# Designs tried in a protein design chat: VH-VL binders against q9umr5. Part 388

Target 1, 268 residues: q9umr5
Amino acid sequence: SYKPVIVVHGLFDSSYSFRHLLEYINETHPGTVVTVLDLFDGRESLRPLWEQVQGFREAVVPIMAKAPQGVHLICYSQGGLVCRALLSVMDDHNVDSFISLSSPQMGQYGDTDYLKWLFPTSMRSNLYRICYSPWGQEFSICNYWHDPHHDDLYLNASSFLALINGERDHPNATVWRKNFLRVGHLVLIGGPDDGVITPWQSSFFGFYDANETVLEMEEQLVYLRDSFGLKTLLARGAIVRCPMAGISHTAWHSNRTLYETCIEPWLS
Below, E stands for the ipSAE of ESMFold2; O stands for the ipSAE of OpenDDE; V2 stands for 0.75 times the mean of E and O plus 0.25 times the DockQ between their complexes.

## First folded at step 18 (VH-VL)

Design pn141 (framework fv_nofazinlimab; at its last read DockQ between E and O 0.74; V2 from the best seeds 0.84)
Fold by ESMFold2, look of step 21:
Structure pn141 (fold): chain C 268 residues (1-268), chain A 122 residues (1-122), chain B 112 residues (1-112)
Amino acid sequence: as target 1 above (268 residues)
Amino acid sequence: QVQLVQSGAEVKKPGSSVKVSCKASGGTFSDYAMSWVRQAPGQGLEYLGYIIPIFGTARYNEKFKGRVTITADKSTSTAYMELSSLRSEDTAVYYCARGSYDSTGYEPFDYWGQGTMVTVSS
Amino acid sequence: DVVMTQSPLSLPVTLGQPASISCRSSQSLVYSDGNTYLYWFQQRPGQSPRRLIYKVSNRDSGVPDRFSGSGSGTDFTLKISRVEAEDVGVYYCMQGTKWPFTFGQGTKLEIK
């Protein structure tokens, strides 16, 4: 029998977006119980990420309790940050595969054409001013906004990303690392043609330095210091990197080849 | 110079709704928090909620139990506050206010509208 | 919600004398970035509020230097070194650290 799968959607998203992914899972893993959580959909996805984490935590607890052998998480876009926070704050999670589907794990610094309705022209160079304030931090976009030219403001003002990355000292750092390390596999999915996640390597824990040069995961301070367990997971053979070109941001959960290559092998 | 001009006074019956506008001029609109506060007669200030227009959604004070809706129209640089299911205790002056940026970062409530008196009379 | 408590609620002062208004929060107003989001506003009779002080001690432009703010953590003070006739009105503190952001109940300053 297959472990249950829990699906967590992204920004301005809903459960309907995953209909093709559900079809692929049902075809290749018949009888798998798949739950697509329909919390914080549409504009509610802009609520503070800690509020979303709390709401999703309450929803996953009974599912995990009924599946003592474990569950899998498939988490899309912003949802991948919610799921990573869940792995850190839940000392009772039983997640085997955490499948991060084009998620901005090291943050976002982009105003692509796809996001133009939310981010007007020239926004990325100025958004730090509101985002790194208590007023901005009440919105999910600001919770993972990462301006490489104002890293000191990011490190001090981020109420979410700097904490779950262990980039700022906090009382829960040791416990969150311990909890995160209980995951069986971390499956990282993304690609250069995504068009939204900026830099796209954020889906693999890469990010810009101050010159907007992308440093890969193994060059990041959070990896080198093993602040939340990435180095430990990699050494354990628990990190799977599955990049794929030619897929736009809205197509990750509706591409059969992507599913077969990057997702299917991890749905034991 | 930034200026916030609000719509005129309203007299409403209990159970109805009111929508107050706040038009901004003299600056950018999209990346500032536009806040709504109210002041009942002889009382202090109460924060209703705010919108950052580039995000297109608002944060609300739960005291109003979902009766407040805050929106923004970026094309006209106008914010709106709608209060539904009006009660006599909603009689107040309603203010919009906007922040500014300085060398220390974002600072709230630098500019205020003139206020809109809403009277709920039974 | 963070409760903001002002003292006194009514403050009669002789013209030219100092005035002091206290504001206490029910929890620390220090944010993760090290800033303290404590603000002071003045509302003259019949007018909209006006910001005087931002982040505890920073005077806004056009605010006379006889106004000063101080404090830390949960205890804050607005001082007027020499009260003038135009200072009559109600003074509010506000916290911007934890949503919902909240105001004190106000201090009415009057000339004796």
Scores: ipSAE 0.836, ipTM 0.919, lowest interface PAE 0.8, mean pLDDT 91
Fold by OpenDDE, last read:
Parts: sequence; C-alpha cells; structure tokens
Structure pn141 (fold): chain C 268 residues (1-268), chain A 122 residues (1-122), chain B 112 residues (1-112)
Amino acid sequence: as target 1 above (268 residues)
Amino acid sequence: QVQLVQSGAEVKKPGSSVKVSCKASGGTFSDYAMSWVRQAPGQGLEYLGYIIPIFGTARYNEKFKGRVTITADKSTSTAYMELSSLRSEDTAVYYCARGSYDSTGYEPFDYWGQGTMVTVSS
Amino acid sequence: DVVMTQSPLSLPVTLGQPASISCRSSQSLVYSDGNTYLYWFQQRPGQSPRRLIYKVSNRDSGVPDRFSGSGSGTDFTLKISRVEAEDVGVYYCMQGTKWPFTFGQGTKLEIK
C-alpha cells in the first residue's frame, strides 16, 4: 500500500484548497490515505508559526504512529515552513518525502499583486519596523519576513525563520539539524511565475542579498555552514528541485502537470 | 499630532455584546499595532489584545476565551473591540492605544484614547 | 503567563521626597534581540494611562527628568526624585516580551 500523505496548507488556506490535489492522488495512487490537516485555517493561519507547529505536531504524531513505514508531507506555501520546523523539532518523525510546495523556505520580502492588500509596495520597506518586534512576531507573516536590508534585526528579532535556519545560535540547533536530516527526500517546488513568493527562488532556498540580488541556495550562509542540514541533504542526493514556470501561487496544488512532474514521483 | 478618539459610554445587559470604536487621526494607521486594554473600577490594567491592521487579524489574550473580537477598518483608520457574552465583571473602562516608531524600533502605547466606560448590569 | 509583581502597592510620599517602585517579573524579560521590553505607565486620577518609560530606562518625551527607570532581567525599578503633587496617581509596569503581555498590579502614589 501507499504511504499516507499529510497535507499542510498555507496562509489563509483551508482543506478546500486541496480538493484537486486529493483527486490527483486518489486517481494515480488509489488507496492512499490522505489527510489534509484542518488546523489554523483562514485568519488563524496568521497565528505565530511556533504555535502552529505545535498544533500540527499534535495532529501528525498519531498519523505517523500508525504508519511505521513512513509518511509523505505535502506542505504548501507557509505550510512548507511549518513542516520544516516540524521535522526539526521532532526527533522521531518518519517522513519519507517532504514536498515543499512553493514555500518561502528562505523567507519572504515582497509585495505582489496577491499580497498587495497586506504589503503595499510602499510598505514592504517599512514592514521590518513592526515585524521585528514582539508585537509583530506574534503573526506568522512576520515570523518569516526576511528583510535583506535589515539583517541585524532579522537575525535577532526573527523568532522563527532565523531559528529553524540556524542563522541565530540557539541551544537546539544541533538537535534540530539532526532531526531534519531524518527526512528521506526534500522536494522543493516553485517557479518564476508564482507571483507571491518573493523572491520566487526562496522556494529553493535562494534569497536576496543586501543589494536585492538573488543568490542561489549554494551561496547562502545556511547552506555553506550547513546550519540545518541543507548541504548534507544535497550531498547525499536527498534534495530534489522542481522548478516550473507558468504556475501562479494559488495553482500549485491544482495543476495536473505540476502534480505529475513534481509531486507524484515522490508519493510511491 | 496623533489622536485616538473612542466611542461613547455603553450600558449593556448581561449576555449582550458591546462594540467600542477607536478612531485614529494624525498619522498612518495600517502599520501600527492598536492595543486594547481595560480597567475595571478601582482595578488595574488588563491587556485584551491588539491588531496590526495590515494583517487584518488580531492577537488575543486567551483569558477571554474568544469573547473578544478586534477589527480594523483601514479606510477609516478605525479600530474596533467587540466583547460578547457580557458579564458584570466586564464592567470597565476600555482603552485603545497605538504604538509608535523611534530609533529603538516599535514601541506600544505611545498614544491613548480617552477610554470608553462599559457598564454591564441587569 | 508572565506575572508582574509590583511593590509597594500603596506608596504614600511626602512632597519633595523621593519615591521608588519595584517591578519583578516571573521570568526574564530579555527578548531575542537583546532588548528588554519593560514599560512604566502613569495614570493620574480620572485620566488615561500615560507611558513614562519604555524598554526599562527610556523616558518618553515630556516626562520630567525626575522620573527614571532601571533594572535588568526580572527586577526593575521606577524612581521619582522629588515627588510633586502632579505625580499622584497609579503607576503600572508592563512586559512586552512574551504574549500575553501583562501589567503589574499598580502602585498608588499619594501625598502624605
């Protein structure tokens, strides 16, 4: 039988967003037990990510326990960060494939049409003021806001991304790295036409430097220092990069071609 | 300068709801946290929650178990605090307060509303 | 929740004399960024609260020099040199390091 699939949604999402994905999985892998976690839906997805991690952890633990052969994670958008954190804090997870579906794995610093209502262009440059404060860090968006022009604030005030990245020293860094490295495969999915993840390369652990030049994963300090195991995963062939053009952010979970090309191969 | 003007006093029955408004003027609205604090007669200050309008949702003190709803209308620079299932213990002056930014970063409670007295009685 | 404990709760002071209010937190208020988000508020009778001090020792604009904040970790102090009549009111400390943010009980300063 196929390994169970656990789906974690993104910002402002619900289980409804994954109806097509469920259909695709059912069609191509009949009998697969797919669980779309119905936690922190809608506006609740703005709750602190660590709170979400704890909630999702409680939900996935029993699923994993019933699947000793392992499970697959499909984590969309913000959910990808939640899942990465889950895998970091869980010393006994049994995740075979971690599919990061258009996730801002290296953070977010952008204002796209989709997020204009949240981040007007004029506000993007100033969001660090509120986000890098205790008040801001109580919101998920700020937990992975990565302002390349205020690295000091990011490194010190980011209560989530900087920690799971190992960019800031903390007592659990070594353990989290060890835990994360338990993953069988890390499948990174994203693309240039996403329109939300900014830069889109963040889905592949690329990100802006201080001049807003996008650097690749291999140029990132987290990779060079292997702070959370990214370099190690790559070295052992555990990282799969699946870029795809022509897919908007809200279509990653509903595009059949994307599913067949980037997701399906890792559900067996 | 920045001013916060709250709605007028309210008298409510137990079990009902009250919605207090706080209109901000003299500055931007969306990127500041608007906090709500209450003070029962002769008692101290209690933090209810706060909203950052650009995010469209608030952070709540779980003590209130979902009875508090904080919203913001960016178009009118107005924040709202609604408290449902009112009890006599909810009788208090409710304050809104906005933060500010300085060289040290964001700081809350730089500006305060005048307070809104909410009386809950049978 | 972080418990903020003020002492004393009542503070009668003679005009011109100094006053000191203590605020203790149940856990360290040092945030990840190294800042300590401890605040002091003044509430005069019949008025809204007013922030006096932010981040332990920063005095807000318009706050007289006779007010000073100090402390670190879990122990903080608000001092008033030469108490004046206008200083009558209730003083609150507040922590903004860990949600939910919490206030002390308040210290009522009165003139003897």
Scores: ipSAE 0.936, ipTM 0.972, lowest interface PAE 0.5, mean pLDDT 95
Fold by ESMFold2-Fast, scan of step 18:
Structure pn141 (fold): chain C 268 residues (1-268), chain A 122 residues (1-122), chain B 112 residues (1-112)
Amino acid sequence: as target 1 above (268 residues)
Amino acid sequence: QVQLVQSGAEVKKPGSSVKVSCKASGGTFSDYAMSWVRQAPGQGLEYLGYIIPIFGTARYNEKFKGRVTITADKSTSTAYMELSSLRSEDTAVYYCARGSYDSTGYEPFDYWGQGTMVTVSS
Amino acid sequence: DVVMTQSPLSLPVTLGQPASISCRSSQSLVYSDGNTYLYWFQQRPGQSPRRLIYKVSNRDSGVPDRFSGSGSGTDFTLKISRVEAEDVGVYYCMQGTKWPFTFGQGTKLEIK
């Protein structure tokens, strides 16, 4: 009776992290078939995002084929970007709710805990040098690194995020927009205490300008130009924004209040 | 100023593994990527893979994926290339070469190690 | 994979004369950023390769001005205006635009 749910994990993550989420779904929507995809786990999550999209696409096709009334996607952190691309490249997806858990939808510009571990001083100002090269673009982190002080390099060198956001032209852009617009609901979740996603408003399509002032979704060129359908989805009433304070990056998939408020209503 | 020093020649039996080191001096280790390239006797250059130390993982040429492992130890400024399940056709000189991003952008292959001869024979 | 084809494979040249090496790629090497990630390397007998040219036409520090690189898209040339005895060795082109990165088969330059 409930649509099946497909879960896509994030950077340095695996299916094991979602046991609480599965418990919550089972409690509120008993009988729901939940598939947590065990692809690109751990260090393999650093593979180029287009490679990950291809692998996840192959895994989701048979699940979607068996669900004539549609499926829901729950996509965590980097996984939200994988799901963005899946919805664009699949000509035949029937995703109802795309639930994005603290994903850097406009990119990342800040030190993550693991980057600081390798470099005690902030490296955010220097990552553009390697990321915006063919060498850097073979790593997922660089695919969505968005340095607001070198926006020209991001626009020209990003092999992934700039393309799926329509910030740089691509031959498939019109088809990708048409495919993405088939989604029933785009549910955006994130918050100021995440501690990893920088700026946290990236989870809501907000991002830094050149002065590191955050501009929200409605002020972004991608929204104003309706590059992949955000303005159309908002006008249709299909975008849900669910910010929540007090939740750290690794807790989005294991907080009961978050689940009940932001996820449960969209799992019909 | 910058120098890459590799470990000495190795003679290995088929089916064994070899681990070659490449110690960097003269630069900040974290400010560059390290590539591994090989050359069979009298033949051309072949790209094995590379590591960006800040990410803690490497990108491998699919031809060698599953047999090659590239790692880096920041505390000793040393990169390693391990090749397993050795075959006679793996006999080659193995080079490390760095690419720098500590200037105005990224440029690969600015310095090369002296090479390490790995001979696979039985 | 991008195939890099060099010609000639053997280049005997008289001391003091010019030499020219061609490198052709199976696909355009122009990256989305407008840069062309084409490199030239020199390998003298018994030595490691040394980068001569980066991004088609930029000479590395310490490389004599008699070396020059040119080309665009899929067709590239390395020129030596006046060959010196120290130039003997094998020259390789390489593309860094598309993974996996690939080398040409090499051109052996010899004094005749």
Scores: ipSAE 0.838, ipTM 0.924, lowest interface PAE 0.8, mean pLDDT 91
OpenDDE, second read of step 19: ipSAE 0.926; ipTM 0.967
ESMFold2, look of step 20: ipSAE 0.808; ipTM 0.914
ESMFold2 (binder alone), look of step 20: mean pLDDT 91; pTM 0.928
OpenDDE, look of step 20: ipSAE 0.927; ipTM 0.968
ESMFold2 (binder alone), look of step 21: mean pLDDT 91; pTM 0.932
OpenDDE, look of step 21: ipSAE 0.928; ipTM 0.968
ESMFold2, look of step 22: ipSAE 0.822; ipTM 0.915
ESMFold2 (binder alone), look of step 22: mean pLDDT 91; pTM 0.934
OpenDDE, look of step 22: ipSAE 0.928; ipTM 0.968
ESMFold2, fold request of step 23: ipSAE 0.790, 0.806, 0.816; ipTM 0.907, 0.907, 0.912
ESMFold2 (binder alone), fold request of step 23: mean pLDDT 92, 92, 91; pTM 0.935, 0.937, 0.934
OpenDDE, fold request of step 23: ipSAE 0.936, 0.936, 0.933; ipTM 0.972, 0.972, 0.971
ESMFold2, last read: ipSAE 0.815, 0.807, 0.822; ipTM 0.915, 0.914, 0.916
ESMFold2 (binder alone), last read: mean pLDDT 92, 92, 92; pTM 0.936, 0.938, 0.937
OpenDDE, last read: ipSAE 0.935, 0.936; ipTM 0.972, 0.972

Design pn142 (framework fv_nofazinlimab)
Fold by ESMFold2-Fast, scan of step 18:
Structure pn142 (fold): chain C 268 residues (1-268), chain A 122 residues (1-122), chain B 112 residues (1-112)
Amino acid sequence: as target 1 above (268 residues)
Amino acid sequence: QVQLVQSGAEVKKPGSSVKVSCKASGGTFSDYAISWVRQAPGQGLEYLGYIIPIFGTARYNEKFKGRVTITADKSTSTAYMELSSLRSEDTAVYYCARGSYDSTGYEPFDYWGQGTMVTVSS
Amino acid sequence: DVVMTQSPLSLPVTLGQPASISCRSSQSLVYSDGNTYLNWFQQRPGQSPRRLIYKVSNRDSGVPDRFSGSGSGTDFTLKISRVEAEDVGVYYCMQGTKWPFTFGQGTKLEIK
């Protein structure tokens, strides 16, 4: 009788990464129907996020339709941004718990060891040139690249994150906010030893100012203006913050203690 | 000095595939994007797609999706365009062109290759 | 897709006289950052295209100042103040604002 769980993977990832998560859910909530969406795997995860949102939307509609009591989302890394947009564009979603596993909710700015391995040159200070263009915005990583030294370019050129965060106006903003606010619980998970998400506080809607000093969620304009409902959700008691030290980026979906502490309580 | 050098002319049969190369020199290969554009004899320019080598993946014009594949090899500073299921209408000069970034921002098509004639005939 | 329409398609010009080419887009080319990604290319007979103008009005390095670009929104113009023999060729406008990127059909400039 548990609500179905839908899992959305991250950058350069696939459904295979969630084997341990599925084992944990089966142990604590036997009989739960868990669907790990096998879309935009590997290099296809670099497709524009709005394209991914459309594809994932098509996959989740029949699952939600079969579960009138509601569903839970577990969305990892980049997948957390896909799920943010799904909750905003779907007029009829029935999501109870949205569990965001170390997702860059305010964006990414860092050439961590992971990104440095991926790129031959340190791209942190230079990515803004290609990312904040129509050409760069056709790639997912640029959709949430948030250079704090070029915040004006991010606000004007981001085709995805700045819009879903309400940082730039959009004709659909009021409807997106109304839709997002239907979520039962927003469970935010992340930690200082992630090693990929930079700053790690982005998973909790914190982010760098122009001096690379991290400002937490309550100091962000998106929160203060309640642009997509964070302040309303917090006042409603619907935001859960679950930071945990000692967990690297690829371990969030395979750590038992993390699962028991931050995920299990929200899988009714 | 920046230079894009393409592979030589090819004659292909209908239904086959062709793979054209574009070798870049001057500057860091990964610091720019490579576009592919074609031109049928006496006709205008038609955009096929582009790749950003540092991301390792390409964007394709939907008209060619499923038939065109664009790749890049950073170790040889070479981009490739492969077109499958060739028809007579694919007879064209195929160009690679660079897009770069500098203090003025990202600018497409600042340098072009010399072109590769692909003829599709039986 | 954004449709790019050029006029005229054929442009005979007397040496030393001015020439003007129009380019219209089916949608505004103003990107959310306030820039307009409208480019002009020249293709001389038997040669690869070369970029003359980017972002509506900026000349590429080595392009003579007799070439100028202007326009806004959906209506753009390439002007040559004094046509020289080396200017013979086909001129294309191109938008880079919205995927997929598209070219105009081309304008053939020839000496009268």
Scores: ipSAE 0.748, ipTM 0.873, lowest interface PAE 1.2, mean pLDDT 90

Design pn143 (framework fv_nofazinlimab)
Fold by ESMFold2-Fast, scan of step 18:
Structure pn143 (fold): chain C 268 residues (1-268), chain A 122 residues (1-122), chain B 112 residues (1-112)
Amino acid sequence: as target 1 above (268 residues)
Amino acid sequence: QVQLVQSGAEVKKPGSSVKVSCKASGGTFSDYAISWVRQAPGQGLEYLGYIIPIFGTARYNEKFKGRVTITADKSTSTAYMELSSLRSEDTAVYYCARGEYYPSSFEGMDVWGQGTMVTVSS
Amino acid sequence: DVVMTQSPLSLPVTLGQPASISCRSSQSLVYSDGNTYLYWFQQRPGQSPRRLIYKVSNRDSGVPDRFSGSGSGTDFTLKISRVEAEDVGVYYCMQGTKWPFTFGQGTKLEIK
């Protein structure tokens, strides 16, 4: 009776992180077939995002084919960007709800404790040097690194995010937009206490300007130009925004109140 | 002024593994990438892979995927290349080379190690 | 994979005369950022390779003015205006635009 759910994990992550989410779904929607994809786990999550998209595409095709009534996607962190690309490259996806769980939809430019552990403050400010090169673009982190102080470099060198957001031209852009628009609901989840996704409003298509002041989705050129369908989806009533305070990055998939408020209503 | 110093020559049996080290001095290790390239006797250069130490992971040429592992230890400023399931065709000089970051670009392979001869013989 | 083809493979040259080495790629080496990641390396007998040129035409520090790189898209040239005895060795072009990175087969420069 319930549509199957496909779960895509994030950076340095695996299917194990979703054990609580599976418990919640089983409690509220018993009998739901939930598939947590065990691809690109741990350090393999650093592989180029287009490579990950290809692998996840191969895994989701048979699941979608067996569910003529449709499927739901729950895509966490970096996984939300994989799911963005899947919805664009698949001519025949039957996704009803795409639930983006704290994903950097407009990119990442972080100064959080987690990123400072991986990238000390001075290295973070210089990450654009490595990321906006052919060497750097072979790593997933660089595929969505969006330095607001070097936006021209991001636009010219990003091999993934700038293309799927329609910020730079691509031959397939028109088809990608048409495919993405077939989604039933785009459910955006995130919050100010995440501590990893920077700015946290990136999960809602907001992002920094050159002064590190956040401009929300409706002020972005990609929205105003409707480059991949955000304005059309919003006009159709298909975009759901569900911000919640008090949730850290690794807790989005294990908070019951978050699940009941933001996820459960969209799992028909 | 960065120097790369590699470990000494190795003679290995077919089917075994070899691990070559590349120690950097004179610069901040995390400010550059380390490439690994090999050259069979009388042959040209062949690219195996590279590591960007700040990410803690490497990118491999698909020809060697499953056999080559590249790692880095920031505390000792040393990169390693391990090649498993050795064959006679793997007999070569193995080089490490660094690439330095420049504003808005990356300039590859400007400083090279002295090379490590790996001989695979039965 | 991008195939890099050098010509000639063997280049005998008289001291003081110019030398020219061609490198052709099977695909355009222009990256989306507008840069062309084409390199030239020199390997003297018994030594490690040394980078001479990066991004088509930029000389590394310490490389003599007699070396110059030029080209665009798929066709590239390394020129030595006046060959000196120390220039003997094998020269390789390399592309860093498309993974996996690939080298030309090498050109051996020898004195006649």
Scores: ipSAE 0.723, ipTM 0.874, lowest interface PAE 1.3, mean pLDDT 91

Design pn144 (framework fv_nofazinlimab)
Fold by OpenDDE, second read of step 19:
Structure pn144 (fold): chain C 268 residues (1-268), chain A 122 residues (1-122), chain B 112 residues (1-112)
Amino acid sequence: as target 1 above (268 residues)
Amino acid sequence: QVQLVQSGAEVKKPGSSVKVSCKASGGTFSDYAISWVRQAPGQGLEYLGYIIPIFGTARYNEKFKGRVTITADKSTSTAYMELSSLRSEDTAVYYCARDSYYPSGFEPFDYWGQGTMVTVSS
Amino acid sequence: DVVMTQSPLSLPVTLGQPASISCRSSQSLVYSDGNTYLYWFQQRPGQSPRRLIYKVSNRDSGVPDRFSGSGSGTDFTLKISRVEAEDVGVYYCMQGTKWPFTFGQGTKLEIK
C-alpha cells in the first residue's frame, strides 16, 4: 500500500484548493490515504507561524503514529515553511518525502499583485517598519519577510525564518538540524511564472543579496554553513529541484503535468 | 491634526455584546495600527488587542478567551472593538489608540480616543 | 505575561520639587531588534491617557523637558525635575516588547 499523504495549505487557503490534487493522487495511487489539514484556514493563516506549527504538529502526530512505514508531506506556499519548521522541531517524525510546493523557503520580498492586495498603500521597501517589530511578528507574513536591505533587522527581529534557517544562533539549532535531516527527500518545486513568491528562486532557497541580485542555494550562507542541513541533504542526494515555467502561484496544486512530473514520483 | 473619535457611551445587560467604533482622521489609515485598551472605574489600564488594518486581522490578549473581536474598515478609516458575553466586570472605559509605523518605525499609542464608557448591569 | 511593577503607587509632591517613579519588569524588555519598548503615559483627571515617553527615553512632541525617562533591561524611571500643578494625574508604564503588552499599576501624583 501507498504511504499516507499529508497536505498543508498556504496563506488564505483551505482544503478546497486541493481538490484536484486529491483527484490526481487517487487516480495514480489508488488507495492512498490523503489528509488535507483544515487548520488555520483563511484569515487564520495570518496567525504566528510558530502557533501554526504547534497546531499542525498536534494534527500530524496521530497520522504519523499510524503509519510506521512513513508518510509524505505536500506543503503549499506558506505551508512549506510551516512544514519545514515542523520537521525541525519533531525529533521523531517519519517523513519520507517532504514536497515543498512553491514555498518561500528563503523568505519573501516582493511587490507583486498579491502584495499590493495585502498592502495597498505600502511598498515592500517600507514593510520592514512593521514586520520587524513585536507587533508585526505576530503575523505569519512577517515571520518570513526577508528584507535584503535591512539584513540586520531581519536577523535580529525575525522570530521564525531566521531561526529555522539557523541564521541567528539559538539553543535548538543543532537539534533542529538533526531533526530536519531525518527527512528522506526534500522536493523543491517552483517556477519563474509564479507571480507571488518573490524572488521565485526562494522556493529553491535562492534569494536576493543586498543589491537584489538573486543568488542560488549554494551561494547562501545557510547552505555554506550548513546551518539547518541543506548542504548535508544535497551531498547525500536527498534534494530534488523541480522547476517549472508557465504555472501561476494558485495553480501549483491543480496542474496535472506538474503533478506527474514533480509530485507523483515521490509518492510511492 | 490627528484625531480618534469613539462612539458614545453604552449600557448593556450581562450576556449581551457591545461594539465600539473608533474613527481616525488627520492621517492615512493604512499607515498605522489601532490598539484597544480598557480601564475599569478607579483601576489601571488593560490591553485588549490591536489590528493592523492592511493585514485584516487582529491580535488579541488571550485573557479574554475569544470574547474580543477587533475589525477595521479601511474605506471609512474606522476600527471596531466588539466584546461579547458581557459581564459586570467588563464595565469600563474603552480606549482606542493609534499605533504609527511611518516613517520612523512602529510606535504604539501616539494618539488616543476620548474613550467610551461601557456599563454592564442587570 | 510580563509583570510591570510601579513604585510608589501614591506620590505626594510639593510644587516645584522633583518627582521620580520607578517601573520594573519581570523580564528584560530588550527586543531582538535591539530596541526596548518601554513607554510612559500620563492620565490627567477625567482625560484619556497621553504618551509622554516612548522607548525608554524619547519625549513625545509637546512634552515638557522637565519629563525624562531612563533605564535599561528591567529597571526604568520616569523623572519630573520640577512638578507643576498640571502634572497631577496617574502615570503608567507599559511594555510593548512581549505579547501580551502589559501596563504597570499606575502611580498617582498629587500635590501636597
Scores: ipSAE 0.356, ipTM 0.758, lowest interface PAE 1.7, mean pLDDT 93
Fold by ESMFold2-Fast, scan of step 18:
Structure pn144 (fold): chain C 268 residues (1-268), chain A 122 residues (1-122), chain B 112 residues (1-112)
Amino acid sequence: as target 1 above (268 residues)
Amino acid sequence: QVQLVQSGAEVKKPGSSVKVSCKASGGTFSDYAISWVRQAPGQGLEYLGYIIPIFGTARYNEKFKGRVTITADKSTSTAYMELSSLRSEDTAVYYCARDSYYPSGFEPFDYWGQGTMVTVSS
Amino acid sequence: DVVMTQSPLSLPVTLGQPASISCRSSQSLVYSDGNTYLYWFQQRPGQSPRRLIYKVSNRDSGVPDRFSGSGSGTDFTLKISRVEAEDVGVYYCMQGTKWPFTFGQGTKLEIK
């Protein structure tokens, strides 16, 4: 039969959001054991990402142990960052496909339709003031807030993303890189009509420079230095890029065409 | 002038809950965080938690075993601290304090409320 | 948790004389951004605390220049060059580098 699938949700989200995804998997890969992790739901998704990584780690260990042929991860939005860290901190993970579903892999900078309910549009230029402090870093949003106009503050104050991307040194960096490189496939999904992830190319490791011009993955220092293995994975043929237009942020896990094109092929 | 005005003193029975308010005036509620600190009679200061109103949630000191809930109402510029399952050891003056981050840099505890005495007595 | 230890806990001082309060942390208070999130507060009898010093050595607006903060890493000092009657109260150090944030026990400054 098929390898088990573990699903990790996003910001202000819960397991309920994936009902359509589960239907699609059951139709195309009947008998697949799918576990949607019901941790850090709703407002608890704002807890520090390292705390979430620890909690999800405890949940995935027994699932991976029961699946000697490997497992697949489908990680949505903020959940993609949790899964990035899981793959780095676990010395013994057996993940085949890591499917990152519209996740801000290089960070978030922008007032989007989803974030507008949290704060006014003009707040994006000022959020760095709170996020790059010990107070702000106790919230998940600030863990991956990446203000391109204050990149020095991001590099020095980010307690999560700057470390997991190897943008700032960490004692465990070599081990984290070794562990991450054990993944079979890194499947990156995202698109220009997402409306939340800003820039949308963050889902593909692209990001703004100081002039808010998007530089793609291959132009990032993270890639060029091979800080956590992106260049090695690309050379190995292990990175899959699946951009799709016309899909809003809350529709990635409920669009059949997206599923058939970008997800289904990687659920061996 | 910037002011943090807290609700009045309360006397509560063991096992009950208390909810203290902190109304901010001067400045905009989205420009700062609100910290909560308590002080038992004749004792030192103890940090309970804080809320960043624009995120809509708070960070709590785990010492209180989930008994503390901090909320904020942006429409009235009021933060609240609720403490449940009250014990005699919870008798203290409870303070709110402002942690500003706009327009200047981050400056925690720049203004304090007047304090609210909560007495837990059977 | 980071433990903050103040000494002395009781400090009787003659008017016009200097006073010094020590604060030590169980681990370094230097954050990854190079800042040290150490604060000093004054609490006069019957009043709310007031921030005197932020980030080790920066004096708040309106705080007399008699007050100065110094230190690095784990060892910090608050000094009053010439104690005045209005300085009576309890002084607290606090760290904001690592969650949960913690205060020292307090030092009660009294005129003898």
Scores: ipSAE 0.826, ipTM 0.920, lowest interface PAE 0.9, mean pLDDT 91

